# Miniprotein binders against q56419, part 221

Target 1, 326 residues: q56419
Amino acid sequence: MEGRTLEEVQEEVFKRHGVLVPKKELEDLAKALEEAGLLLTEKVEARLKEEEEKLKRERPMRLAGLSYPEGEREARAFLEAFRASYPGEGEEARVLLMPHLEPSRVPEVYGAALAALEKTPPPERIYLVGVAHRPLKEKAAALPVPFQTPFGPALPDLPALQALDALLPFELFNTPLAFREEHSLELPLFFLKGRFPEARVLPLLVARRSPELGEALKVVLRDFPGLLVLAVDLSHVGPRFGDTPLTRTLAEEARRRDLGFLERLAEGEPEAALAFLGANPTRIDGVEVVASLLPLLRERKGKVLAHRLDLEAPTLSAVGAGTLVL
Key: E = the ipSAE of ESMFold2; O = the ipSAE of OpenDDE; V2 = 0.75 times the mean of E and O plus 0.25 times the DockQ between their complexes.

## First folded at step 15 (miniprotein)

Design ed3 (at its last look DockQ between E and O 0.92; V2 from the best seeds 0.89)
Fold by ESMFold2, look of step 15:
Structure ed3 (fold): chain B 326 residues (1-326), chain A 116 residues (1-116)
Amino acid sequence: as target 1 above (326 residues)
Amino acid sequence: GDLIERLEELAEEVIEYLEEHGEEELAEEIEEQIEDIIEALKSGDTESAIHILTELAETIARVLHRLGAPYELLYKVAKLLARVSLAARELGDEELFRRAWEAAIKAYDLARELLE
């Protein structure tokens, strides 16, 4: 009954089914459906408010038993198996780019991140910057609460978060529900917390590029030094992403775009990396995070440690993931 | 808009602090300037209002620092200046954008000095 009068509905029902439904019966039905919808909306709103209040205290694991083991012993063994999937050595990172794709799909890419962490002195804090998969009220957000992991809670760096909020033209703590299911923080955090159990965390999400975030972080990092982690995926190609089915040519283009992007970042040229993507035809996930963090990426040279474009045969699609140290 | 609401909230705290710490005349002067700025913002004289607001916020930051105010109050001044900086950029006033951002960093630095 969207955008139609009851008379128009009545006429269409008669035309298609040969039954004239009195206006009174249509009015009664519409009222009942409206009232039922209002009650369901009230229940959903109450549930969301309850979940939002819980998220103001802590963020529970959502992927334990699905993407990683729930038990600490099994989780530790899982972590070591991923390190073993990457036979190379890492390098010390001041900035680490790592994926948030399902770990079992790109084990050596996560293994490369672990190899980099092995060479990295334990930081006092980790600036974990993921990609918001749900709308935020602002360009970026944080959730200043413990994030549960199999290795114990990852505690927030409250003084650093307060300082960051003080330099932003918007409230940083703006959308708790966006963190409820946000795997771009949870999956990388499993690996980071497993290797740096004493580090505090700044759990940050970017929805839309925010030059203000990068400028503020440049100031905050001066006073609160730590490890900067860009938790982003690369190309997304194929029908799952609004594309044609994956072909060898599309896969080759996605790989070229992924590696060209990473290599330009590794040269300390983040603006050139973004320009290389143009309209971003393979939908690299990390562009909004990189565009937000330009002041922190310029002139930082480093190395691409790993890359995989992971094929999803059932969906004829693929997702790229990489590990970069700066 | 949102800038007016944030300014009103900060002004209330700043004025109360100044009055509690023997700066009644300064509090009155700041209150009058803030009311004039808010009136100008409501009437659409936005660019001139945020020029004046930037200067006033810089003065407020220095005064709060001199008086040893809670660092959180200076953080709120820094945040207001970050909001002014964004507003200036949205109006296309790049010079004020940079000035207000530098002022935000300075207010933040003053807050950090008090915290240490």
Scores: ipSAE 0.875, ipTM 0.950, lowest interface PAE 0.5, mean pLDDT 92
Fold by OpenDDE base, look of step 15:
Structure ed3 (fold): chain B 326 residues (1-326), chain A 116 residues (1-116)
Amino acid sequence: as target 1 above (326 residues)
Amino acid sequence: GDLIERLEELAEEVIEYLEEHGEEELAEEIEEQIEDIIEALKSGDTESAIHILTELAETIARVLHRLGAPYELLYKVAKLLARVSLAARELGDEELFRRAWEAAIKAYDLARELLE
């Protein structure tokens, strides 16, 4: 009954059903609904507090049995199949850009990431930077707890996280509930943990560009070396994102922007990559992450290993995904 | 507002540590300077306040390092300096930003030395 008076509701019921409900009965019902709503809100708040308290200990899997297998044996077979989907060889990565899209949509792109990881010496730690699809209290956040995977828990690097927090002008450990269902970390982490079971992880989310994050990470990486992973998707086009259904012209524009972005990153020109996008009309997902990590991306040359624009047929929409090594 | 609150919290912890380690005179001097900085921040003399705060925080970091303070306390000083650097950037003062950020890195480095 958003915005309608009890009198308006009474009139509507009378018009529809020919029954005049006494005003007192409507008042009692409204009161009961309000009380029920309050009780529901209190229960929801209590549940959210409980979930937040659980997130102080661990981040459970949310997509196990959906996006990837829950069992370790099946999960290993899953990794091998994805690696097999990419026919090429990888290169050693110091920085890896990879997708966080549903793996089944872009298997060869994840396969390319696995190929790169095969050529990468096992890092002591992985800086995993994802995209916040929920609001954060600050521009960026971290969750300093184990993340569950089929390969066992991905353990946080607490010393490195503490060092990073010390160099940020805001509290790094904020908005733990934003991590609960964030797939931009969970999906890449499956592949990373499967390849590097002993690596510690720094799970980071970016909501808005933070130059301070890149500057702080540059210092921290000196003392705490590791693999930097940008878990980002590329263009988002079609009706799900406010466009017309995918056309050849729209797909060509999305591919042009995706590849133009990745190629400039591969040349070590991240500012040029951002400038190339302008207003970002195809909604490249990774813009805020790249903008936050400029000091770490400058002058690094690399290679684009894979790209795909994947059609979601039911919505006639498409999402771009890529794998880049630096 | 947030900067002032963080400054007050850090100041209390630093002053307590200094008093417990025989630096009572320095603790008193720091307290007076912090009060002046807070007053300047409240009055809108933000640039001058940030400059003085940067210098004071650098001094605090050096003293804490010399005394062998817990590295966590120096990390708090580094974080304060990082906050100060952001404030300077928001004011459009690139020189003050650079100075405060370099000071933050120094405080961080001093903390790391205590862990070795």
Scores: ipSAE 0.876, ipTM 0.951, lowest interface PAE 0.4, mean pLDDT 92
ESMFold2 (binder alone), look of step 15: mean pLDDT 85; pTM 0.839

Design ed4 (at its last look DockQ between E and O 0.90; V2 from the best seeds 0.88)
Fold by ESMFold2, look of step 15:
Structure ed4 (fold): chain B 326 residues (1-326), chain A 116 residues (1-116)
Amino acid sequence: as target 1 above (326 residues)
Amino acid sequence: GDLIERLEELAEEIIEYLEEHGEEELAEEIEEQIEDIIEALKSGDTESAIHILTELAETIARVLHRLGAPYELLYKVAKLLARVSEAARELGDEELFRRAWEAAIKAYDLARELLE
């Protein structure tokens, strides 16, 4: 009924089929269709509101049984297997960069993160900064609730979150639904909670670069010291990401971009790392998070522990992942 | 627009607090200055208004701290100053940006003292 009157529809039906449908019957049908659309909208809104209310109390596991085991005993064995995938030693981290890619795709990269955590004194809290895969109302967001894990709930650091919110030019607690399915927090958190069961968490998402976030965090970390974790992936290349099919040349470029980025971060030169990427032709995931956190990354030297460009044969695509300690 | 709305909301809380704690003269003075700041913001004199607002917010923070106000109210003053700082950055005024940001940190520090 878009762009047509009921009389026009009635006339066309009569011309085609020789039957005059009463105007009231057409009106009743149009109303029923509009009501059906309104009911679908109301049902969607009601479900979203219900989910949002639940997220104000806790954030449940979404990937248990899919990306990691649901049971605690099996989850501990899972951590041990991942640590064993990386035969090297870690180093103490004040800042840890680790992936959020499906763990089974890059086991030694997550294993390197576990090795770093072994050398890291248990922190009072973890600033976990992921990448928003759903829109946020602001440049960044937090969700101040327990996040469920197989190792028990990861409790929020409410005083630190409140302090952070007080130093931001926007409401930090702005988009609860964006956290519902956000794997960039859930996957790293599994590993972090397994190694630091007593640490509180600040679960943060970045949608767009926010220099304000980095400046505020610098002040908050002064009063609420803890481990800063950048939960980011690296290059994204191939048709799944808008490129032509992956070639040897594109894969080699992605690897070069990943390693050059990580190495410059390891030298304490985050601005140089960003400049090295230029227009970011291989779509390194970590750019917006690094650009947000510059004050916390400058002059911190460290080491790249692991890297993999993981091939997705079915899609002729690849995703890079790395582990960096600062 | 957002600054005006947030300033109006915070001003209401501050004025109520000051009046309840015997600072009616300060409450009246602050209300008058806030009205002037809002008029300047509406007229497009944003940089001048933000400079004055920064000074007023610093004064408010010290008064609230002296009175032993709830730390949450000082956190709101810090947040207002963070918004002012962002507005200055968007205008390209780096000096005002840093001034307002330093003021935000000072208000935050005063809030932390009350919390401790």
Scores: ipSAE 0.885, ipTM 0.955, lowest interface PAE 0.4, mean pLDDT 91
Fold by OpenDDE base, look of step 15:
Structure ed4 (fold): chain B 326 residues (1-326), chain A 116 residues (1-116)
Amino acid sequence: as target 1 above (326 residues)
Amino acid sequence: GDLIERLEELAEEIIEYLEEHGEEELAEEIEEQIEDIIEALKSGDTESAIHILTELAETIARVLHRLGAPYELLYKVAKLLARVSEAARELGDEELFRRAWEAAIKAYDLARELLE
């Protein structure tokens, strides 16, 4: 009954079926549906509250057995296969930009990230900054609980998270339900935990650009050194994202924007990278993350290790992915 | 509104701590200044209120550090100053923003010293 009156419904039933349903019966049915809807809403709310309470203890795997293996032995073989998909050597990373796209779509890009991690001394902690694909109460958020992985739990760095919260003009620990199904953290974390099993993690999400986050992290990183990871995808083009089906011209434009963005970041010019995108017509996913972390990206020179624009054939759409080391 | 509520809650905690540690006169002075700041914020004199609050919070952070207060209390002062800095930025006052942010870092640093 999306906006229709009981009279309109009665008329429609009469037109379709030649039966005049008494108004009282329709009223009773509407009331019963409303009561059922209320009961469903209460049950959903109770379930969400239960899930929120569970997220105070741990964040369970959601993509195990789907995007990556659940078992540790199989997960290690998965990592090795992804590393083998990238034929190059990595560079030592202080900042790593890597994708959060479905790993099977861009194996060599994740392989490049693994190659970089091979050249990186084991960090004490990893600042993992993902993209919020669901609304947050604040511009950014953290979840200070263990994240489950096939390699065991990724434990939070509570002292560093507390220090970060102290320097933010908003509550860092907000919107725990946004983390429940957020793949932008789960997928990169699989690779990171597999390579650095003893590293603690700061799982962060950015919904909107927060310059305050970058300034606060700059201070915190002084006292709590670690690897900064930007888990971001690049261009999103095609029908799934409001464009026409992928053409050579559209793909070339997406690649141009992706590479132009990454190259300027590799030169230590993150403001130039953002300016190059303008209105971001190809919808580079990582813009809000990069805009939030400017103080940490300035003057850092690095190297683009991999890039791919991956076609999703069923939708004739494509997503860009890249690996950058700073 | 949110800033005022947070300021009131933090002020109560600080005042209680100071009274328990023999700084009763300072606690009274802080209470009076906080009331004045809240009145200024309510009246729309936001710039003046932020300026006074920044200076007061810096003083409080130094006193708490000297007294060996729990580092968590100094983190709360740092967070208040961070909120104040954001309010200054929203007003377009870059100097006040910088001052409040530097004060926040200082309060944070003082907290870190208590952990060492």
Scores: ipSAE 0.868, ipTM 0.947, lowest interface PAE 0.4, mean pLDDT 92
ESMFold2 (binder alone), look of step 15: mean pLDDT 85; pTM 0.836

Design ed5 (at its last look DockQ between E and O 0.93; V2 from the best seeds 0.89)
Fold by OpenDDE base, look of step 15:
Structure ed5 (fold): chain B 326 residues (1-326), chain A 116 residues (1-116)
Amino acid sequence: as target 1 above (326 residues)
Amino acid sequence: GDLIERLEELAEEVIEYLEEHGEEELAEEIEEQIEDIIEALKSGDTESAIHIFTELAETIARVLHRLGAPYELLYKVAKLLARVSEAARELGDEELFRRAWEAAIKAYDLARELLE
């Protein structure tokens, strides 16, 4: 009935089918649909509440058997194959920028991340900062529960999470349902847990730039040292994102912006990286994360290990991915 | 409204702790200052409220540390200072923001010392 009156519906049915449905029957049907809709809404709400209660205990895998293997043995072979896809050597990372795109689309970029992790001493904890693809109640959020992986659960660092919350002007533990299907954490975490099985994790999501997050993390990192991971994608161009189909010109512009962004980050100039993007016409995914973490990225020099602009042929769209170490 | 509620909740917990540990005079002073802060917030004098609260919270954090209070209580003080610092930033008062934020870090540091 999408905004139509009962009289308009009656007229349409009459025009199409030559049947005049009595107004009372339409009213009864509308009422029944409304009641059914209410019942459906109540059931959905009850289910969401149940899922929220489950998320107080653990975050289950959602992409196991789809994006990566569910079984541990197969998962280890998966890691090895991805590492083999990158022919270079990595560097030690204090900060790692890596993608959260479907791994099969950019295997060498994930391979570069694994190469960097090979040169990185096992951290006590990993600050994993992803992008919220669903709305958050606050600018950022954390989920202080185990995340399931094929390598066992990634356990939260509760003391460090508590310390971080104490220094934020908002409740850190908000919007647990946003984590339920968030791939920006799940996909990177597969690789991180596979490499560092004993590391605790701080799973963080950023929806909007929060300078307060960077300042708070700077203090917390002093007392709770660890690896900082930015799980972000780069440019999003083509019809799926409101552009024309991918052209050589559009691809060159996306690559230019991606590389220009990463190179300025590698030089320790995150503000210059943000300024270089301006209005961000190619929709670099990681902008809000980088803007939130400026205090941790300043003056850190590093290296771009990999970049790819991957074509999604069915939609003639492309997504940029990169690996950067600082 | 949310800030006032959080201030009242923290004040109640701090006052109760201080009364139980022989700091009754300070508890009374805190209660009076909290009332003044709330009145300032209600009247729209947010800058004055933030200033008074920042100074009070620093004192509270030091006393709680001295008494060996649970670190969680000092974290609550730090949290409220962080909230107040953000309010100052939203007002465009950079100096007040800096003062409140530094106080938050100090309260946090004092809490960490209780864990060591």
Scores: ipSAE 0.874, ipTM 0.950, lowest interface PAE 0.4, mean pLDDT 92
Fold by ESMFold2, look of step 15:
Structure ed5 (fold): chain B 326 residues (1-326), chain A 116 residues (1-116)
Amino acid sequence: as target 1 above (326 residues)
Amino acid sequence: GDLIERLEELAEEVIEYLEEHGEEELAEEIEEQIEDIIEALKSGDTESAIHIFTELAETIARVLHRLGAPYELLYKVAKLLARVSEAARELGDEELFRRAWEAAIKAYDLARELLE
């Protein structure tokens, strides 16, 4: 859309249509398009500012009626159906890894998370760590506002968030708009709020690995104990993600990478889990979160409760999801 | 640049508080040491700046705690120590990183005591 001179445009029009448009007319058109673009830019900026101001007060549901029911009674039944999709028993979690993939694609993986929550004493707060799908101004961010759910608002733990911000070398509250459509927080939060309606939340996003975040959280968790949740997906393979069409070999590799990663985490060896992935050829999106949280994952042993590599049939692609308790 | 601005902002707030609470001699010392830290930063002697600031900040934190300062001011001290500790890590100076990070935790702990 940029990079051409008016003379180049004039030459191209002449080559294609046999008409020489005077430079003055092209200049007038360019100015009119620039003016129209400025007006659109002003409207977009005003809307974004409006949305940002709203996000400084609350974060509304974006996926109600799409990924989960809007009404509380229907949402409660939805949770029970997901729990029923997992036939096993859970275990108490101090740390829970769960997906943020569309729930209907991996019902037993979310069911396993619910099974773990059944065995987990209600925490005072939940450290919910998702993956930023929009750029952040810093390596990580939080949004210290209520997040709406069908079970009522998930209230922020403001004292814990303030404490965390005090131990970070950057402003924690840095990119409100990144939370506007962030499903990696909204989808897990639905399940967490449904099970722990009284827990406060620290809604955190990681864009790039942040060792300082893990060091700060280790101190904050000492003073503000709670449930740590890594809301991450695993392998992303196939054409939607830059590969050739999914083959059995690629799917087997993705599954092996997912399980090998989870198993090493379950052994309390997060550095070994990262090393196992190497260059991350199947694009496990949990890597940046795990790399940020190493101090909180070391020497914590646990169990992989569920895993699925779920096929997206129309796109011949797949995404892995898992449930791990530590 | 960003670190210098944050250092000046913190120093101004701390100096004002100390002067209002009878610590004029310390406030003057802080002002002088802040100038030294800024000169070191501008000359590229970042490790010296971090050393000087870390020692100064530990003293500031203890005095603010003794005076019953607002805990938020101690959180600001902890945060600036976290910033300089990250700068030391980026330079590859693990010893200085640990020194500054431990100081950040101490300032944070003093802030927490005021909240308890």
Scores: ipSAE 0.874, ipTM 0.952, lowest interface PAE 0.5, mean pLDDT 92
ESMFold2 (binder alone), look of step 15: mean pLDDT 87; pTM 0.864

Design ed6 (at its last look DockQ between E and O 0.89; V2 from the best seeds 0.88)
Fold by OpenDDE base, look of step 15:
Formats: sequence, C-alpha cells, structure tokens
Structure ed6 (fold): chain B 326 residues (1-326), chain A 118 residues (1-118)
Amino acid sequence: as target 1 above (326 residues)
Amino acid sequence: GDLIERLEELAEEVIEYLEEHGEEELAEEIEEQIEDIIEALKSGDTESAIHIFTELAETIARVLHRLGAPYELLYKVAKLLARVSEEARELGDEELFRRAWEAAIKAYDLARELMERG
C-alpha cells in the first residue's frame, strides 16, 4: 500500500468515514490483498510463459480486423486501394524505407512503398528491420518463426538468420515477447507479403544503435541477397510526445527535419542524415535503425517518393511518415 | 563471467571434436591456451586474452575446416570472435578489434564453404 503504515491507513479511514477499523481487520485485509496480488502475479507469469512458448512456433496476427482486413480477398482489395492512393510510379528498390504507422493515417506513403515494390524484382528474402517499442535484452533481436498474415504465413529464412547470429557479438534470438505486439513489423509485413508471397523474411528489431548489426548484415547479404526494408516512422511531435499542441512552427520544423533526414539518406550520406538531426528534438523514430545500418546505406543514391506529417486531432499531435528507395 | 563461460563451452565442444578426429595434441594445446586466456581475463589483462584467443581461434577454424567439421561449430567460433572483437572495441583498441573481426569473418567464410560442399 504505497509505503503507508497500517496506523496511517486506519487514521485516514477514520478521518474520511468516521469508522475506526480494528488493526487486526486491516492486517487481515492487507494479507488477503497480498495473497491476491501474489496469485495475480503467478497467473500473469504463467500466461507470459504460455505466450512465449507459442512464439516458439508462430507469431499470430494482432492487428487483423483493426489495421488491415483479416480475409485474403479483402486484404487484396486493401492493397489495391492503398496503391491507388499514390498517383506516382515507383522505382526499383534495393533498400526500402517505409512507415509502420497505422496505414489509414498515411495511405499514400504506403501506396508509394507499393509502387516501389511493383518495380522491384521478387526477392528471395526480405530483411525487415523494425523499431523495438518494448525493451530488448540486447541491442537487436530476431524471431525465427512464421509470422501470420492474411496472405498466409511469412516464413523465416533460418539459414540467413543463423548466418547473421554467427557474426553478432550477442545472441540474436532474444526477447521473443517483444515481437508479440510489435506493430513495426506486422504492418509493413502485410504489404510486403501481399506483394512478395514467396519471399522468406528476417524479422529484426532494433532497440539501440548497433554498428555490429550493420557490419554483420553487410557480410550476410553477400551470401544471402535480399531486399532490405527499414520500417521506421519519422518525427513525433505534440502533447503525446511531450510537446505543446501542434502549431504551424512545430509542424514546419518536423517537416524540415523529416525531409532533411530523408534527402540526405537519398544522397547516400547516412552519417550526414544523423548529424543533421543532432539531439533529435522532433523524435524521429528511425534514428537507431539508420545508425545500426550505416554500412548498408553509405554511397547508395535513391529517391524520396512520399512524405506526410499526419495530425492526430484528438491529441493535437502529429507523426511523420516517409517512403524512400535506394 | 559470461565471456569465460562461453569460452569454456566452445573449448569443450572443440576439444571433444578434435579428440574424436585424431587431433589429440592440438586438443591438449587448446586446453592449455584456454586456461591461459581465462587467467588473463581474470587478472584484467583483457587485451592479451583477446590477442591469444584470436590467434587460437584462427587455428581452430582452419583445422575444423580441414577436418570437414559441422559448419555450426565454425559459426560458434565466428560468434565468439565477434564477441571478443566487441570487447576490444570497448577497450578502444581499434587494431585488436579489426583483427578479431577479420578473424570472425574468416571463420564464417570457412563455415560457408563447408555448407556449400555438404
């Protein structure tokens, strides 16, 4: 009971309700609450263990019927509608930066990603690098199991994952529970699996910058070629993120930082992109991912296909999203 | 503690494999060198430990490759080399980091060659 003594609780109850509860009854109640708390903790632990054991076999959909359709037919219509929301043509991608924001918020940005994928030969495998919104035991992690999608399971590339693990100074296969509800992988994977149904996937999460990941991936990509996808959002501004409500000035600053970041990446200057952000006052989500993948982004020229700063009106906050091909 | 445990586990597996494949002399040499590496780590001479291990691991990787060992065992060698390279980086020894990392890549490449033949 948040550091209060039984005497203090007794006094408070007396002051509020005019009832003197005997100390023995308070002790019995405290014991009962403690026992109930212990039982709840045991149940939670047992449930987490069960979920972890399930994640050894597959990662189920969590956002089906919410962020995208569960049914395959409806899911295909969803993809087509998103593609139609982007009026431009795509370019072939070797590296694709795309958002993981709720698709309905930035349809044209996802549409731009689909446009790029239309111009991209079907890869044997996709390195899907998302952002860990939950703590990881290590700087990065992978989950080597099928990810469920409306288009069937996205199967892991176990040989390539094993090769990557062999070149990392830490255990790659860590923190499976972090993947359970991680939308930074699930949302992009919907679009990727829909476009490339036969591609194997390496689902990766980055929590903290790991230069080792980029160097290891550079070696692995030589032997296991594939499409690299950075599933990252851009600026996060407004009250939800600790700022004042969105103003014209704040929105202009967010856009400036987003575009300045993406443009420098498009020029093949990822270090310049990071340096441009400095302390990252608009909280660009993808910084740790980009910082981890520098060896793969250097000297690669590309194009920014789309950008949007989307307002969440109920919170007067905004999130940036972009699509970049390299 | 974690690094020592990983060294001991790898050494045990490598020694067992070498003894089973007629490399008993090398197995004994590895055991002695692993003890020296562990002692160096315990004494705080991490740089010397990494240096000795890097050279030993390169030899181990070559012999395992020659013997046609399971590629997974060479991956374990590569992983431990990657781990010690990170220790070197944390110490600020760029040369030692480079040496250990290059050795890790080499062990990995040898593993890949075995995979392609299997």
Scores: ipSAE 0.882, ipTM 0.954, lowest interface PAE 0.4, mean pLDDT 92
Fold by ESMFold2, look of step 15:
Parts: sequence; structure tokens; C-alpha cells
Structure ed6 (fold): chain B 326 residues (1-326), chain A 118 residues (1-118)
Amino acid sequence: as target 1 above (326 residues)
Amino acid sequence: GDLIERLEELAEEVIEYLEEHGEEELAEEIEEQIEDIIEALKSGDTESAIHIFTELAETIARVLHRLGAPYELLYKVAKLLARVSEEARELGDEELFRRAWEAAIKAYDLARELMERG
């Protein structure tokens, strides 16, 4: 009813339904909708406050029974099935790039990550760096609480998180609600916790590139060694992401961008990887994370283990996922 | 504006600790220098303020370490140095950025030594 008079609404209802609704009924309805909107706002605010308080103590599973099994026995079988979907050998990772896309869409890409973890000595801690899908108050954030998994809680490395916060120009623990539904941490964490049940975790999100995060992490990793994980997806193309319907040409471009990006990272050339993307025309998800972590990626050579550009046939769109070890 | 608030908060904690541990003369010197730093910030002389604070913070970090202060206080010194370091980078002063960042790492390293001590 925005920009319309009650008489215009009345006339439209009459035209469509053959019923003349009295102006007073329309006025009453408008007032009721306004009141319902206010009550909804208050109820939503109260619920968010409750969720925020819960997130200060723990981060519950949100995707159990949807993206992975809830029960531990089934979850272990799920891990083994994913490992089996990648027939190759892994390599030891000091840095691992892996996806956060729905696992069933790219099983061999997650399998490649498991193969890499298989060759990787159990770390004391994992620096898990995902992509914020909700706004953060700062460029980056952490949530210093246990993250629940089917394999038990992934405990935070509180000393390392405190050390990281001490080297940042902003408060690291700044947006608990952004973690509430953040699958870029939950999905990779399932695989990481399943393989490294003793490792503590630094659950980190990047919203916008933060060179200071990379510089701080370089210092913290010196004193708190661990596995660095970039939990990022690659190209996002097609109508769901603002393009024309997926064509062979667009898919080929997305694959070329994905692989060129990963290959340059594998050569220890993260600046060249970013430059190769230019304006990021295929919307590679990991750009802000890589741009934040340059000091940790420079001169570190490795190998691309897997890649898939996964088709979303109903939306005529596609998302790329890859596995890179450094 | 926010930087001034953070400077005042750190100064209060450091001065209180130093006074409790017999360093009253140093606490007075720090109070005077913090006032000068704040005046420089208010007048827009931000690069001078950062340079002066960086040197003061290095002195504060060494004294806190010598006194066996809580490592958290040294973390707060490191954090403010990281904050002014970022300010210098945003101003385009690369040399001052590196100077302040190195000081932040040094304060952090001293905090780590205190944690190792127990």
C-alpha cells in the first residue's frame, strides 16, 4: 500500500474480486499490520538476544542431519565414504585450502582434503579461516567458544586467540551472531575435527580483506604452530549470482579462473593469483581471505589436488570448489 | 577520537600499576607524555603522535617486563601499538607503520616471556 491511497486499494480489490471493501476496514487492516510489525520486531530482537547469549558459551551444530550425519558412528562412515571418493594420494599440508560448499555436491574435493589430512601430522591447533556470510562489525572476527560436532566439541585455543587479538587494531571478538549459521566454518570443521579429534581450533571469519590479520597471524603462528585452513569456495556464476544463464563459455571462463587462481597460489604467488582475477568477474569466494593472508602464502609452493565446477541445474548456475595443499 | 580514548584507558592501567610498584616518577613522566600525544592527535599531527607513542610504549613494555607485570597488560600495550601502526599505514607512512608494528611485536614478545615464566 506504499504510495497508494485507500481509495486506490479499494478500487483494485473491487476490480479483482467484485467486492467493495469499506474504507474503514482497509484502515483497520493497515493499523493491525503496523502493530503486528512492531510486535514482530520486538519478538525477533528478544530471540536474537537469546541466541547471542547462547553463542557466548558454545556454537551448536546447525547442519547435522542436513549436510552430514548427526550420530558419531554414521559421521565416521561419512568421512570414510568421502575419502574413498578421491582415489588419489594426498600430500602433507602446512596450509590447506578446502571448500565450504555443500559436501554432497563436491565429494571428491572434500575427499582430496581428507587425503591431505591423512598425510599431515596431527596439529596442536587449526586456524580455520572462513568467509563471513553475515556482516561483521570489523574486517574479521572470531568466536572463542566450543563448536559442537558429531565427534565431540572442537575446543577453542584460547591462548592463541588472545594472542591474536593482542596484535590486531580492532577487537577480534566482535560479532557473535555472525557465527550462528556460518556454514563456511561448520562444514569444513566436520571434516577437520573428524580427522584431528585432539586439535584445538581458532574459528575465524573474514568479511573484508584485512592485511593486519595476516601480519598478526604470521606472528601468532610462530608461537602457536598449527594447520592453517582457508575454507573458501571458488567461482560463483549464473543467474543466482547475477549473470545470464550458464553457458559453455561462462563455465569455461569460471573453470579457467578457478584453476589459474589455484595454480598461482600453488606456485607461492598469492599476489599474482589475485592480479589474475582482476575485478573477480566469476566471483571467486576466497579473494578476501587470500588477500588477508598474503604473508602466510608467499613463497609457499604446493599442489592442486582437486577441482570441480558444480552445476546447479535448477538455477542454471554453478559453484567452483578446490583442494590445494601448500 | 577513538584512539584518544584508547590511549587514556591504557595510560590509566599502566600508571596505576607503576604507582603500586614503586615507579611513581615514571608514572608521572608517562602521564605528561600521554597528554602531549593526545594534544598532537587533537591538532592533527598524527604522525608525530604515533612516533612519540611508539617510543614511549617501548619504554613502558620494558619496564612492565622488568617488574613482572601481568602479561595481559603487555598485550594491551601491543594492541595499542598495532592500532597506531595501522593508523600510520592508512596515512601512507610506510616507515612509521613498520616502526610501530615492530614495537607491537616486541611488546607481544615480552608478554610471551612473562607467560613462560608462569
Scores: ipSAE 0.870, ipTM 0.950, lowest interface PAE 0.5, mean pLDDT 92
ESMFold2 (binder alone), look of step 15: mean pLDDT 87; pTM 0.876

